# VHH binders against Putative polysaccharide deacetylase (cda1): the designs that were tried, part 7

Target 1, 320 residues: Putative polysaccharide deacetylase (cda1), of Schizosaccharomyces pombe (o13842)
Amino acid sequence: MYETRDLTGNAGKPVDTNPWPNNSKIAVSFVVNYEEGGERSLLYEDEGFETFLTEAGLMPFPNRPVRERSIESCFEYGSRCGFWRILNLFKKHKVPFTCWAIGQAVEKNPVVVGAMEEAGCEVGSHSHRWINYEGVPPETEYEHIKKSVQAIQKASPSNSAPRSWYTGRASLNTRKLVCQVYKDLGLPQPFDSDEYNDDYPYWVADPLASKPGAEDDKGLLIVPYTLEVNDMKYAVAPGFCNSDDFYTYARDAFDVLYEEGLEGAPKMMTIGLHCRLTGRPGRFRGLQKLMEHITSKEGVWVATREQIAQAWSAKHPYKA

## First folded at step 14 (VHH; from m6 with L101F)

Design r2
Fold by ESMFold2 at other seeds, last read:
Structure r2 (fold): chain B 320 residues (1-320), chain A 127 residues (1-127)
Amino acid sequence: as target 1 above (320 residues)
Amino acid sequence: QVQLVESGGGMVQPGGSLRLSCAASGFTFSDYAMSWVRRAPGKGPEWVSYISSGGGWTRYADSVKGRFTISRDNAKNTLYLQMNSLKPEDTALYYCARSDFTKYRGTSSFSYHFDYWGQGTQVTVSS
């Protein structure tokens, strides 16, 4: 599957001058990552403690056989406080987000799925653990993917399986494994967000097809994500020092894409959030400002990734 | 109580075929990856094939690729091994084995491991 790279895309040409409902000039996907309880810990028999996207700087010997309760406590803030603060903001503005939910985190706090569904938000899957899957054997990754789908579906009041997928730190097997699990469970293929390379959805060949272009090739819709319009930059260098940095960067990214939409090239934008990061009051102010800016504009469609995928695929069906 | 019961073994001539079955009970079969493992006379166990809990991801030992096909029917709680083009070196006691691959401990190298085994069914390939 990854034997070649598509460095061309549409070569800078607009794909569709009116892809979104109501002649919207931009589709905006807010994403809330719900990861708390899935991170590395000796409590879960991992080799060490979590060091990625934390409040701590570089830590010596991160794979020591110890627990770092201060880091675990900061994650707990995300599930106890940050998630709810963020959810309440979206309810106030009456716009949805898509959640990347870690299966183990859902198992340990299932009430969040129902709360998101009740608010009109989409609950997608972030696999079962919040770890780097690049080194995880395919046999284990298969079972993690399946367990995450089942955990989310079990917690869902509507008994809904996730339609949107994002692993993040994925393996070269991840895309095919995800599709295989969904097939094995009798579920429709999910929309894949493990790409960062465009401002609109696009199709690739179905990883399960006998060959690209064969009669069994149903396609796979890619709905790109972002690592740069993303509050993870509060926790990596060089990154955001304060909420004004986040707000200004995200606002400017929105304004550029919005202006391109006004000039006849409407696109999509993603804004990535983490409960334990933007859920902190000092950082949360930046999200509040951004929400006010975006919702004050005409021709803005704030939508779930499923809604974006459905709107796009209705106008751009897969051609094998 | 986990129980795995193999059947379908027997004597067959080289080039022949057999289908092994393994009836599973005492656990939620569809939650577990399964394998076939064999033990030839005077030798230790040799992993033969693996299938994911949902049935769609499989692996085979080099010695059986293209000749053996693992499958499962989760509605019937049954694991299968279709063995074609059998050779005398396939003579062994064949075990059905269960794994829980949902546990992972960092970047440790992977190995097939099993928490429960059946009693085995004998396959003999001889003229």
Scores: ipSAE 0.722, ipTM 0.898, lowest interface PAE 1.5, mean pLDDT 93
Fold by ESMFold2, look of step 19:
Structure r2 (fold): chain B 320 residues (1-320), chain A 127 residues (1-127)
Amino acid sequence: as target 1 above (320 residues)
Amino acid sequence: QVQLVESGGGMVQPGGSLRLSCAASGFTFSDYAMSWVRRAPGKGPEWVSYISSGGGWTRYADSVKGRFTISRDNAKNTLYLQMNSLKPEDTALYYCARSDFTKYRGTSSFSYHFDYWGQGTQVTVSS
């Protein structure tokens, strides 16, 4: 499968001049990452404490085989406060988000799944742990994928399994393993967001097919994600210093894509959020401003990734 | 109490086939990866094959690849090993073994490890 890279895409041509419902000029996917409780900790028998996307940024001391309660406390803010602050904003504006939920985080705080479902949000999977899966044995990654699906389904009042998938720090085996787990569980193949390379969904060959293009190749729909219109930039360089930086960058990205849609090339946009980052009051202001900007415009469809995938695939079915 | 009971062993001629079964009880079978391990006369344990808890991800030792097929029926709590094109060097006591691969503890080298074993079933390949 990753033998070559697709550097061409659609070669700059519009894929569809009217892909979205109600003649919408842009589909906007807000994504809320729910990671709190899945991060590295000695409590979970990891080798050290979490150092990625924390308030601590650059640590003044090396990572050690100890617990770092300050970092754990920052994550706890996300689950205790930030998640709810963000959820309430989306309820106020009556628009949904998609959640990337870490299975272990869900096991440790299952009420968030029901809260999101009640609000009309989609709960997708972020795998079981919030770790780098490159170098994790396929045997272990398989069981993590399965455990995350089961954890989310168990916490769901409607007993719904996640339809959208994002690992983030994935292995070269991840895509095939995810599809295999879903097949083994008798679930529909998920929509894959472990790509960052386009402004619209697109099909790739089914990783479980005997070979690309064969009769058993039912395709896999990619719904790209983002690392740049993403509040992770509060915690990585070069990044955002304050909420105005986030707001301005996200607004400008939205305006460019919206204008392209008005000119005959409607696309999708993703905005990535983390409970512990944008959930802080000072950063939250940037999200409030962005929400007002986006919801004030005509021809904008704020949708879950499942809704985007369904709308796209209805008009653009896979052709092996 | 975890119990793994192998069956289906016996004596066969070279080139023959056997199908081993392992009946599992005392735990949720579908939650665990399973393996077959064999011990030939005068040798230590040799890992033969692995199957994921859902059944769709498998691995084989080079010595059996293409000849053996591992499978499982989670509804019947049973693990299988279909052994084709048997050779005299396949003569061994065959065990089914359970693994929990959900734990990941950093970058340590991966190896197949087992928390429970069956009693084994004898496979003898001789003319």
Scores: ipSAE 0.722, ipTM 0.898, lowest interface PAE 1.5, mean pLDDT 93
Fold by ESMFold2 at other seeds, look of step 24:
Structure r2 (fold): chain B 320 residues (1-320), chain A 127 residues (1-127)
Amino acid sequence: as target 1 above (320 residues)
Amino acid sequence: QVQLVESGGGMVQPGGSLRLSCAASGFTFSDYAMSWVRRAPGKGPEWVSYISSGGGWTRYADSVKGRFTISRDNAKNTLYLQMNSLKPEDTALYYCARSDFTKYRGTSSFSYHFDYWGQGTQVTVSS
């Protein structure tokens, strides 16, 4: 895996068939990260407390083997308040999101899965813990992937396994491990979002095939994600200061892609959200403004990542 | 409570084959990674092979790669080791061992570790 890089993609050429329904000029995927209860804590036998994407920003001192209740409390706001505030906005506008759900977070608050399904949202997997998997042995990562799928499926009133996958802080083994776990569980291969490198879905070779292009290569669909149209920028420097910074950046990204769609190159856009960040009232106004902007436009398809993957695959099937 | 019972050992000629089995009970077999470990006469334990809880991820010691195949049947709660092209150096007590790899411990160096072992089954390779 990753022996070469694909620096070319489509070489700037738009796709030749619009896969989006109703001749839509853009497909928009809102993503809600549900991470609360999966983060590092001594309570979970981790070596320290969580320091990433918190109200404290980047902490310049070494992680310590103590519990940091202020940080834990900020995560709890996400699960207690922020998740519900965001969910209610999407219900009001009658459009769905995809959730990256951490398996352990789901185990500790399973009601969120049913609430999302009832609202028509997709529950994807964010692996089992909210940690950096780069240093995690493949043996452990395999079991985390499997545990997350089972946790989400168990919490699901429809007994649905996640169809969309995002690890984030992934290892070089992650993609192959995810595919192997799904195969071992007898589940359809997931749609992989551990890429940030295109405004279109695209196919790669099946990591489980004997080699790329072989007869056993059924392909793997990549549905790219984003680290830039993402409220994580409230928690990093330099980043967003106020909700208008988030709104303006996301609006401008949407407008550029929408205009490209009007000119014959309809693409997809992702907007990343975190319950504990945009769920805060002062930041939430930015999401409200963005939602009003996007839903006021003609030719916009707000969809789950599964819906985007299915629409793409129907028009652009894999060629081994 | 946890029980691991190996079988299928015996005496075999060099170049021969044997298939070991391990019957598991007292726990949810499909939740755990499994390994084979062997102890040659006068030596300490040597890890032989690993298989993930779902069966699709495997590893082998260099000394057995290409000759041994680990597998599992989660419906029958049974672990297997197919041993082909056996050599005198493969003579050992072979143990079935259970691991829980779901715990994350930071960046500590990884090693195969086992919380339960079986009684072992003897494999003897001689003419």
Scores: ipSAE 0.700, ipTM 0.889, lowest interface PAE 1.6, mean pLDDT 93
Fold by ESMFold2 at other seeds, look of step 18:
Structure r2 (fold): chain B 320 residues (1-320), chain A 127 residues (1-127)
Amino acid sequence: as target 1 above (320 residues)
Amino acid sequence: QVQLVESGGGMVQPGGSLRLSCAASGFTFSDYAMSWVRRAPGKGPEWVSYISSGGGWTRYADSVKGRFTISRDNAKNTLYLQMNSLKPEDTALYYCARSDFTKYRGTSSFSYHFDYWGQGTQVTVSS
């Protein structure tokens, strides 16, 4: 795995069969990252505090081995206020999102899992901690992956394990470790979103197979995510200045993909959100505008990533 | 009280086989990665093999790779080491050891950390 890069994909060809229900022209996945309580902190025996994707994210803020309460408070806004504001908007419009839930964040505030399930949303896993896994030993990453699945399942009123996976700051071992953990737990292989490289799901070889194409290769479905139609751009450069920047960028991305769907090439789109960013009232207005735009159009399927994965794979099964 | 009890050691001729067992109690066995560690006469502890808490991720020291197989049965709270093609240099006291990798915080080199050990079972390979 990763010995080569797939720079070709489908070579610009449309997929042969529209997998979206009701002949929809686009599948739209809203994603809410629930990370609050999983970030680096001396409280959790980490070496410092976390500034990524906060009000401090664009500031020259020296990282120090201390507690930084102002930034911790920004995370707390996400869990105390922002999550609920966003959830209520989706309930009002009667459309779902997929959550990337950090296992430790769930352990520290388990009520959010039940709230999301009751609203018809999918709770996927974002691993156990919100840290960079690039240098984490496989032994530790395995246990984090397993712990996150167990934490989410324990908090779930339906006792459901997450079916969708996203690490973000992943290691080269992450994909294989995730599949191994799921196999060890007797769970169906998850849908993997640790890619940003296409506008529809696609298959790769099963990382646990003896070789690509072998009889034991059952495939792994990739459901790509996004770092650009994503409110993280409020906190990274070059980024969004105001909520209209987010709205117009996301609207334009939607309109391009929707028009391609009308022309016979229906695709999927992801919109990434963070509780502590878009949950702020001034930024939230951009999400409200986007929601109105998307839900006003015919032939739009707003779905969870599990729903997208199932619809796509039913029409495009893996061929080893 | 965490308790790890090894068994299955004994004397065997070179080329022979033994299967070691480790009975675990006093903790949720399936939550922990486990290792076998050995101490040969006159030498310090040597890590032998590792298995993840779910059983599907394993590692072996180069000196035993291909000859030893680690496994676990989480329903029986038992760790195993199947030792084949035994050599005189495998003679050692073999320990079952528990690890908690969830709190790894980074280091310049990775090393296995053990918070509980058994008393060991003796393996002697001699003709």
Scores: ipSAE 0.603, ipTM 0.853, lowest interface PAE 2.1, mean pLDDT 92

Design r2
Fold by ESMFold2 at other seeds, fold request of step 18:
Structure r2 (fold): chain B 320 residues (1-320), chain A 127 residues (1-127)
Amino acid sequence: as target 1 above (320 residues)
Amino acid sequence: QVQLVESGGGMVQPGGSLRLSCAASGFTFSDYAMSWVRRAPGKGPEWVSYISSGGGWTRYADSVKGRFTISRDNAKNTLYLQMNSLKPEDTALYYCARSDFTKYRGTSSFSYHFDYWGQGTQVTVSS
């Protein structure tokens, strides 16, 4: 796997069949990352405190082997306030999101899973810890993947296992390990979002197959994610200074894809959110504006990633 | 309390086969990665094989690849080692060992480590 790169994709050609219901011109996936309690801390026997996507941004705030309560406090805002503020907005507009939930974060605050399910949102997995898995041994990553699925399922009032997957800071083994864990648990393969490279779902070969195209190749559906239409840019450079920066960029991305859909090439769009970032009132205004813009237009389908995956695969089944 | 009880050892001729079993109790077996470890006379422990808690991810020492197969039955709380094409060098006391690989402590050299193992079962390969 990854022995070659697919630099071609669909070579700029639209897909033949509009996969979206009601002849929609765009499918929009809002994603809420629920990470609070999964981040690095000496409390969890990590080497130091969390320094990624924090209010400290790119300031020279060097990591040390101590606890940094101010950073932990900002994460706690996400779980205590930001998550609920965001959830209430989606309930008001009657549209769903998909959550990337960190397993350990769910274990430490399981009520969020039931709240999301009641609102019609999808709870996917973000693995067990919020760390860089590139250097983590496959033996450990396997167990993290499994624990995250079990933690989410345990917290789920419907006992539902996550159907959508995103690691983020993944290893070259991650995709195969995720599929192996799901197989070992007797679950259908998840929809994989550890790609950023297209505006529609697409199939790849099943990582567990004997070889691509073999009879045992059931395919794996990729539902791409984004690092650019993403509020993480409040905490990286060059990034967003204020909520208008986020709103304007996300609006413009939506308008371009919506116009392409009107011209016969309907696609999907993802908008990535973090409870501790956009959940702050000043940043939240940008999300409010974006929601009003998107929901004011005809032919827009705001859906979970599972719904998008199902709609797309119904029109474009895997053919090995 | 954690208990691991190995069985299935015995005497066998070179080229023969044996199947080792390990009965686990006192813990949730399906939550833990498992290994087989062996100790030849006068030597220290040698890791033989590993299997993930769900059973689908395995690794083998170079000396046993292609000859040994690790497996587990989580419904029966049992770990197995199928040993084929046995050689005199495989003569050892074989231990079932438990590991918890869920802890991440930053960048470190990975090595197989164990928190519990049983009394072992003797495998003797001789003509």
Scores: ipSAE 0.689, ipTM 0.886, lowest interface PAE 1.6, mean pLDDT 93
Fold by ESMFold2 at other seeds, look of step 17:
Structure r2 (fold): chain B 320 residues (1-320), chain A 127 residues (1-127)
Amino acid sequence: as target 1 above (320 residues)
Amino acid sequence: QVQLVESGGGMVQPGGSLRLSCAASGFTFSDYAMSWVRRAPGKGPEWVSYISSGGGWTRYADSVKGRFTISRDNAKNTLYLQMNSLKPEDTALYYCARSDFTKYRGTSSFSYHFDYWGQGTQVTVSS
């Protein structure tokens, strides 16, 4: 796997059958990352404190083997306040999101899973820890993947295992390990979002098949994610200065894809959110504006990633 | 009380086969990765094979790759090692060993480590 790259995709050709229900012109996936409690900390036997996607851009102290309570406190805002503020907005508009839930974060605050299910949202997995998996041994990554699935399922009032997957800072082994864990647990293969390279879902060969195209190749559906229509841009440079920057960029991305859908090429769009970032009141205004814009348009389907994957697969099944 | 009990050892001729079993009790077997470790006469322990807690991810030492197959039955709390094409060099006391790989340690180098193992079962390969 990854010996070659697919630089071609559809070669600019739109798909020939609209997969979205009610002849929708765009499918919109809002994603809420729930990471609080999974980040690096000496409490969890990590080497130092968390430095990625924090309010303290340039670190006030060198990263070293100590606790940094200010950073931990900022994460806690996400779980204590930001998550709920965002959830309530989606409940008000009666549209769902997909959550990338970190398994350890769920173990430490399981109530969020039930709250999301009650609101009609999908709880997907973000693996067990919020760390860079590139240097993590496959033996450990396997057990993290499994533990995250079990943590989410245990916290779920419906006993549901996650159907959608995103690691983010993944290893070259991640995709195969995820599929192997799901097979070992007797679960249907998940929909994989560890790609950023298309405005359509698309199939790849099943990583567990004897070889691509073999009789045992059942395929793996990729539902691409985004690092650019993403509130992480509040915490990186160059990024968003204020909530209007986020709103304007996301609106313009939506409008371009919506217009393409009106012209016969209906696509999907993802919008990535973090509880501790957009959950802050000043940033939250941008999400409110975006929600009003999107939900006021005709022919827009705001859906979970599982719903998008199912609609796509029904019209565009895998052919080995 | 964690208990691991190996069985299935014995004497075989070169080229023969044996199937080792390890009965586990006192813990949730399906939560733990398992390994086989062997100790030849006069030598220290040598890791032989690993299997993930769910059974689908495996690794083998180069000396046994292609000849040995690790497996597990989580419903029966049992670990197995199928040993084919046995060689005199495979003569050893074989241990079933448990690991917990869920802990992440940052930049620490990876090595197989074991928190419990059994008494072992003897495998002797001689003509």
Scores: ipSAE 0.663, ipTM 0.878, lowest interface PAE 1.7, mean pLDDT 93
Fold by ESMFold2 at other seeds, look of step 22:
Structure r2 (fold): chain B 320 residues (1-320), chain A 127 residues (1-127)
Amino acid sequence: as target 1 above (320 residues)
Amino acid sequence: QVQLVESGGGMVQPGGSLRLSCAASGFTFSDYAMSWVRRAPGKGPEWVSYISSGGGWTRYADSVKGRFTISRDNAKNTLYLQMNSLKPEDTALYYCARSDFTKYRGTSSFSYHFDYWGQGTQVTVSS
């Protein structure tokens, strides 16, 4: 797969049937990444400490094969404080998010899964470790995918397996491995978010089919994610310096898509969050402002990715 | 083909001195940390000394501190061990060993791991 690129999509044409309930002008997916406990550490037999999306930012010092307790401490803020601060905001506004949960992080703090389910949120999978899976042997990646599904399901009071999938730093084999694991476990194929390339969900061929378009091709629904409307930009350059930077960018993205929806092209939008980043009080103010802005508008559907996938599929089924 | 060839061993009386050499080939010598490791008759390996790839950082086992000096000449691809005040307990087969510390092997503490060894040079200290 990925032998060719689809540079066309819908060629700028809006879909002919609005799939969003109540004639909504936009579907908004908030995503909360729960990664704390899955990151690199010598404690987990990794070769060094975590350097990606940390409070340390971009530093000139080389990564060393030691533990960095300051970095680990910042991740712990995410699990101890940031996650709960964010969850409480969503409960206050009575809207859900989808979580990308790292399996190992869930194993080390399983209470978060029940808390999210009680609040009406979806718990998807972010694989088992928060690492770069390019170069990980496929045999190992298979077992990581499986472990993450099982860890989330075990922690779930409803015994629910994740229906939404995002690896992030994936290999070219990840999508097929994910589908194979779900098939082997007897679970429905997940909705895949390892794309960043559209404002609509869209179908691709089932990676497990004998050939694209064959009778066994049941399709795979892509629900695109974002690296731009994403608080990771607090920790990369050029990025957000303060909460107004995040709020202004996210607000403007929402307003553009909302206005397009008012004009007959209702789309979806994703907003990516990390417990250890936006969970800090100074950054949290930006999320508060964004939440007030979005929830004050008529015709806005704030939904989980599973809900978006189901609404889309009902109106736009796969044509093999 | 990585190759490490030790030389300079021999028989000396207690209190004597020897200088071991290790000729390295098949890799960029100046990119790797190096160690001397010894094995006494009937015993397991004992780490003796370490030197950083640039030569500026060294470590010694307690049993040899103040008596042994590790050094390297990166222009000649050669590792050295100067052994002074030798004791009968220093009798062993001495190996030159390469360490790749860019491949830390998943422990909670630093430890010496060796990916290539020479065949060793015998040091015998007796009267």
Scores: ipSAE 0.000, ipTM 0.103, lowest interface PAE 10.3, mean pLDDT 89
Fold by ESMFold2 at other seeds, last read:
Structure r2 (fold): chain B 320 residues (1-320), chain A 127 residues (1-127)
Amino acid sequence: as target 1 above (320 residues)
Amino acid sequence: QVQLVESGGGMVQPGGSLRLSCAASGFTFSDYAMSWVRRAPGKGPEWVSYISSGGGWTRYADSVKGRFTISRDNAKNTLYLQMNSLKPEDTALYYCARSDFTKYRGTSSFSYHFDYWGQGTQVTVSS
């Protein structure tokens, strides 16, 4: 699989058939990352405390084999307050999001899955732990993938398994392992979001096929994600200093893609959110402004990633 | 009480085949990765093969690749090892072993490790 790179894509050409319903000019995917309880901690027998995407920023201090309660407390704000503040905004505007849910975080606070389902949101999987899977043995990663699917399904009032997948800090084995776990569980192949490289979904060869293009190659749909229209930039440098920075950047990205859609090239856009980051009131204002902007426009389809994947696949089926 | 009961061993001539079985009880079989481990006369334990809890991810020691096939039937709580093209060096007591690979410890080197073992079944390859 990753022996070659596709640097060409569509070569700048729009797709020949608009896959979005009602001739929409853009498909917008809001994503809420639910990670709280899956992060590194000595409580979970990890080697140290979490240092990524925290309020601590880029402070120069070594990670040590201790617990850092201030960081854990900030994560707890995400699960206790931020998640609910964000969910309530989406309910008020009657639009859905997709959640990347960490399996262990769900096990420790399963009520969030039912709350999201009742609001019409999709609960996808973010694997079992919120860690860097590069260098994690495939044997362990397999079991994490499986546990995350089962944890989400168990917490689901509808007993739904996640249809959308994002690991984030993935290994070179992740894509194949995810497909293998879904096959072993008798579940339909998931939609994979561990790419950042296009404004359209696109097909790749099924990682489980004997070879690309073979009769057993049923394809794998990629639904790209984003690291730049993403509130993680509040916590990494160079990034957002205030909620207007986030709002302005996301608004401008939306406006560019929306205008391209008006001109005959309707694409998709993703906006990445974290409960502990945008859930803070000062940052939340930026999301409120963005929501107002996006939902006031005609020809905008705010949809879950599963809905986007299904609409795309219906108009652009895989050809091995 | 975790129980792992191996069967299917016996005497076989070089080039022959055997199929080992391991009946599991006392735990949720489908939650655990499983392995076959063997102990030859005068040697310590040698890991032979691994299979993921769902059955779709497998690994083999170099000494058995292409000759042995691990499989599992989670509905019957049974682990299997199909052994073909057997050699005298395959003579050993074969154990069914259980692992929990879900724990993450960051920088630890990976090794196959086991928390429960069966009593073993003897495989003897000789003329």
Scores: ipSAE 0.696, ipTM 0.890, lowest interface PAE 1.6, mean pLDDT 93

